# Designs tried in a protein design chat: VH-VL binders against q7xyp4. Part 1

Every score and structure here is a prediction.

Target 1, 266 residues: q7xyp4
Amino acid sequence: AAAARASSSALVALPGGRMIEVPHMTKDYRDVKVCSRQRKWEIREHMRDPIKMGLMGTKAGMTTYYDDEGIAHPVTVIALEAGNVVTQVKTKETDGYDAVQLAYKETRDRTIPWPERQHLRKHGNVKAMKHLKEFKIADVSEFTPGQQLKAEELFEVGDLVDVSGTSSGKGFQGSIRRWGMKRGPMSHGSKSHRQHGSIGCSATPSRVYKGLKMAGRMGNERKTVKKLPVMMVNDEEKYIVVRGSVPGKKGTIVELRPTKIVGKHC
Unless a header shows other numbers, all headers, positions and changes below count from the first letter of the chain; antibody chains aren't numbered by Kabat.
F, E and O stand for the ipSAE by ESMFold2-Fast, ESMFold2 and OpenDDE, each averaged over both directions (binder to target, target to binder). V2 = 0.75 x the mean of E and O + 0.25 x the DockQ between their complexes.
Where letters were taken out, [cut] stands.

## First folded at step 1 (VH-VL; framework fv_tafolecimab)

Design t1
Fold by ESMFold2-Fast, scan of step 1:
Structure t1 (fold): chain C 266 residues (1-266), chain A 121 residues (1-121), chain B 106 residues (1-106)
Amino acid sequence: as target 1 above (266 residues)
Amino acid sequence: QLQLQESGPGLVKPSETLSLTCTVSGGSISSSDYYWSWIRQPPGKGLEWIGSIYYSGSTYYNPSLKSRVTISVDTSKNQFSLKLSSVTAADTAVYYCARDEYYDSSGFDYWGQGTLVTVSS
Amino acid sequence: EIVLTQSPATLSLSPGERATLSCRASQSVSSYLAWYQQKPGQAPRLLIYDASNRATGIPARFSGSGSGTDFTLTISSLEPEDFAVYYCQQRSDWLTFGGGTKVEIK
């Protein structure tokens, strides 16, 4: 008979019905708050690449973990559904800025419009995906269209991440329209289009200059929680655990971006 | 049965804007399954895709024509329209509207009869 | 843009003969190629999509094959109503059509 110890975790359901148990955290979790000589050096190194690549995921749920001192820590389980495939890689020379476009959450061809499907085929022959997001990063040279991104290659326990929620209703179509509308059909050869409105966007002056927003989706704004410690990364079971709460209800699509550190954590 | 019908002036003067409307009947233009497209064909020559529109208003234009083309959709009237600015004699063609099915058949599965537009003074 | 070259420009055959029409792309279009038939005074009709799949209502004598840059439309035995102009269309990068092949009575 082995000595029973108190349970410090609960089962969390991933999309698709799989259950996972978030185990009691290791001592490495406590070390993430200690600003050692080693961590100060690592923070200084990070300043050289201020913006790094991230991933997309789906909020699976929250649970509580208790440390060795009996302190309760809220954690969020973020599922990594089929996806996180690089589509388009943009460079300053051709596109004016460096970015990696990432497709997330496989779906059936019939669920996305033909031009969106053709975009995925043209950029790496990627399967139909529900969500497409652009990550503006400092170095795009290591990314290629069609590349599968792995969470364990991008994140380690103790990393700090910023988690942004997105509306599931905007989906892949919303992302494509947003980028298309940004290029602006406002002034194409017609004064009435400039003054009255433009195709694809509501073109009143206040809406045109409010940034990248879809007029028909008022109230669906991005919410970001910053500097959440990564507690677990599991590519085999397809999830990441972060300490704290992330935006949205269960099922919300989220963006995980490494936190930009400029000497402020120490 | 789904039917598409082009309408608009058959004569347009050089430098003016060509304007055509496609009326969809027997089916809804507000379908998430389809794009709605304009294709043209000069007399005795081949086909050229002009552009496509989704019921949400999203547009995709032939890059060679993009500076002159505007396509719009009116879901309340079950119609979509083409405007081509600064026309010349080279724009004389039969103009077709068509439905574009992206799932499975991936092609223009229904076409209008076509309407001849002549550019002359 | 991807250029599609159809050959021959004109194909003269008798009813009952086999017709083989070629479409070559300037760069790979994978399998994203469609074929259309156009009779005089009519709108085009979709025959084949995704290189080899027959559209609804298209007779079995029509078949498509190929991938990448080299595609073929085959009519196994020409019927009188098959004498028409045939266009290929790539759907990989925007939409472009070939110049057409006219199948005419010899």
Scores: ipSAE 0.007, ipTM 0.428, lowest interface PAE 11.6, mean pLDDT 76

Design t14
Fold by ESMFold2-Fast, scan of step 1:
Structure t14 (fold): chain C 266 residues (1-266), chain A 123 residues (1-123), chain B 106 residues (1-106)
Amino acid sequence: as target 1 above (266 residues)
Amino acid sequence: QLQLQESGPGLVKPSETLSLTCTVSGGSISSGSYYWSWIRQPPGKGLEWIGSIYYSGSTYYNPSLKSRVTISVDTSKNQFSLKLSSVTAADTAVYYCARLYYDSRGYWYFDLWGQGTLVTVSS
Amino acid sequence: EIVLTQSPATLSLSPGERATLSCRASQSVSSYLAWYQQKPGQAPRLLIYDASNRATGIPARFSGSGSGTDFTLTISSLEPEDFAVYYCQQYSNYPTFGGGTKVEIK
C-alpha cells in the first residue's frame, strides 16, 4: 500500500450511494512498477504469453488529487460490486483456447433469464449476475468454477492496467441518424445485422446478460485505455483507484486487465 | 419454412446406447435465439424433457437423465444428436426434437417440433 | 423438480361448448408457463406462452390465465379440430410437463 495522509481528500459516490474518501498521496507519482531486466529476458527467451487474469468493475466517478508538489492528477474510482466470480474455465485441450469466464454484479434471480441462471448454476453454482465476460489468459490452471476473485490478490499499487468499457460516442445509430439530415455515407452493414441478432448463451458469453439491450447498443463502441497506474486497491471497501480517465459515464461496466509486459513496463 | 426431422434406429437392445439425429432444414442451427432440444413421450404417457443444446455446444440436461445423456451439435451439417446410454424398456418412447425459444425475460419454451420417431427397447 | 398437476384428466364435451383446463404447480412458477396441444400421432403444438400470450397463428378462442401456482387454459367454443390432449409446461426451473388433459367428444 502507498503512504497516504489525511491532509485533504475527495469524496466519490459508489453505486448504491456509499461514499468513499480518496486520500492525497505523499508518494512520488512517478514511482511506477517496472519489470526487472531478468524478468523481461525470461519472458522473451521462453516466448511466454504474459496475459494475466483481470476483473470487472463499475465506473463510480472521477476526482482530482494533488501530490506533494501541488500538481493535480485526474483519478478514476472503480467500484467492485458484488461479483467477480469464476464461472466457466476453458482449456486448449477441450475448447481450443485458454480462458476464464467471470460473472459480475449480483442481481435478483428474476432479472436473469432461466437459461442464464442455469448457466451460472452449472458452472460453479454462481449467484445470479448481470454481466458475464470471458478473459483470455495464459494460465487457467489456478482458477476453478465458483472461485471468488479478490482485487488485492490480482493488483498492487503501481501496477499498470488496461481498462476497457463501452462508450456511446457513435450514439445516433438508431432512428435519429436514420431520419436526420444526411452528412455522408451511412453504413449499417454489420450493425444492421446485429439488429436482427440473437442473445448468446455460452457461445457468446459476453452477450448472455446484455439481454434485450442488443438493439439499443447500435453504434456503441468498445474503448480501451492502456497502461493506467493503479493508485489504490481496497477489497474491504470494494474499489480500485486508477490514475487517468476511464471510458464511459458513471455506472459503466469496465474490464480491468493487467497491462502486457512490453518494453520497460510491467 | 424451418423444419426439424428425427432419424435413427427404431429398435435398440437393452443395455445398448440409443442414438438419434435431428436435421434442421430451411434455416440455420447457428442461431443465437434458440436452443435445440430432445423431448420424449412413452406410449400413452406424457412428455419428458431430456435436454437442450446451444450451437456452441453448451448443454442443459434433465437431472433425472443426466448420467446417461449426451447431446452434441454439428453446425457444418445443421444437425444435433442424442445419445442415451444403458437403455431399458422404460426408455421406449416417441422421441421428438424441438426448437427452444429463449430471451432475456426468462422465456424458455418449445415453438417448433419434429414429427417424432418411435424407439422401442426390446431384445 | 417442479410437479405440474393437470385436471381434469379427461373432459367430455360437445362442439360449441366452453372448455376450461387447470394446471397447478407444486411451487410458484411466476408466469413461466406454456400450453401445448397434441393430437394422436402428431407432435405437440405451442398454444400459449408466459401464461397468457397466444403463439403465432393460434386462434383467438384459446386463452390462458393465471400466475404463481394456478393456471387455466380456456377454449371459448370448441371446434372439431380442438379435440386433443393439452399439456402445460413450466420453465421456472428445469422444464417439466403436466400429465395432460384429454378433451374428447362426448
Scores: ipSAE 0.000, ipTM 0.410, lowest interface PAE 14.1, mean pLDDT 76

Design t5
Fold by ESMFold2-Fast, scan of step 1:
Structure t5 (fold): chain C 266 residues (1-266), chain A 124 residues (1-124), chain B 106 residues (1-106)
Amino acid sequence: as target 1 above (266 residues)
Amino acid sequence: QLQLQESGPGLVKPSETLSLTCTVSGGSISSEDYYWSWIRQPPGKGLEWIGSIYYSGSTYYNPSLKSRVTISVDTSKNQFSLKLSSVTAADTAVYYCARDYEIETYDYYGMDVWGQGTLVTVSS
Amino acid sequence: EIVLTQSPATLSLSPGERATLSCRASQSVSSYLAWYQQKPGQAPRLLIYDASNRATGIPARFSGSGSGTDFTLTISSLEPEDFAVYYCQQRSNWYTFGGGTKVEIK
């Protein structure tokens, strides 16, 4: 409709105060990705797509996009702050599983703990980053420690992505078990945990720095919204726009993963 | 010019706590550019890092020193201090304080300014 | 812990000669290695940081090289004031120092 279409453009603030405009666009985002006959045949045989590499971003805000039929679509702008650099590459031969560890959101050396800084230096000599996340993927051979990942090389308009973030739980509950842990002398019973000077802890495939510990809460729930269409990918201006709502409030760190295709869905 | 000076008792009895202070002059300990470290050297032996502190109070300790170490900072006095508990004759050494500089990027600069060192003897 | 092995333990040379000092790490320290000079009765002095960069005020005759596990400190032409003990130090995982190399007058 005319009234709806009059509001199709909107400004969204990125972290750091930069503004972007999400203009009214045609239905191209729905038609950009069409399954080939070969691909549809493979899906019909219950072939699964290999798990592909993703990246991290920061939820910047939401706005409304109006398509050619005047239908309103909520869209989320995800900023790509400095980061998305490969740190550690794990292989089945050395580590028992294939994974690429990705560092996100550059920060000053003094803001992250010593063990975290040493890890980044050991694995690709990576600048200090606030967030580390491990991506378990099918083929790690194309990734090297120190490699900068680019959004336009991983995603295109019309791709379906799964976006994961953490929804805040109720109240402050402490988060000791979610942050770095000391590798202690392990006996059948007793264990000790020290956060300062901690070396090694991998209860999950992700790692967060000590500086973020007080912001976390026990009972925070990790939520994934699946199959969100990619509306825009802009590596120059450092953002991705997806159709729909992603988990968390503005400023939430999110993981973007290509959607797994299973069965005959495309 | 920036100078560091160690001070504290030169003699400590076995099983007691060794306590030293490093006074920083000619510059501020409240600098975002630096960590402040303690290093020791037993007579005729090499150097051993004890621990480091940032002016915010964040500390990093040598794991081999078995939780006997506490380092603290007093920004109002421009000082940082070392406490080493349950000392033995093996803790007899010259103790140095040093300024430890890290470049904001990934480069490590090193310990660029050192105190003169103070000999601490552990004896009854 | 990362162990740093320095060789030789003692190097006896005359002024004007070239000194080559080795530091070998038990595991990779990337480029996070520094070199220090210590004269008898004095505190150590920083010479080289990040494996190959000369610290402020250090003469050009001092140079560092290497990465990973094998590092070298070179003094191109020994001056009388260069006879001292030299220590390497890593900052890749905590801090550890090598056992030192004593450069003495022949």
Scores: ipSAE 0.000, ipTM 0.399, lowest interface PAE 17.4, mean pLDDT 75

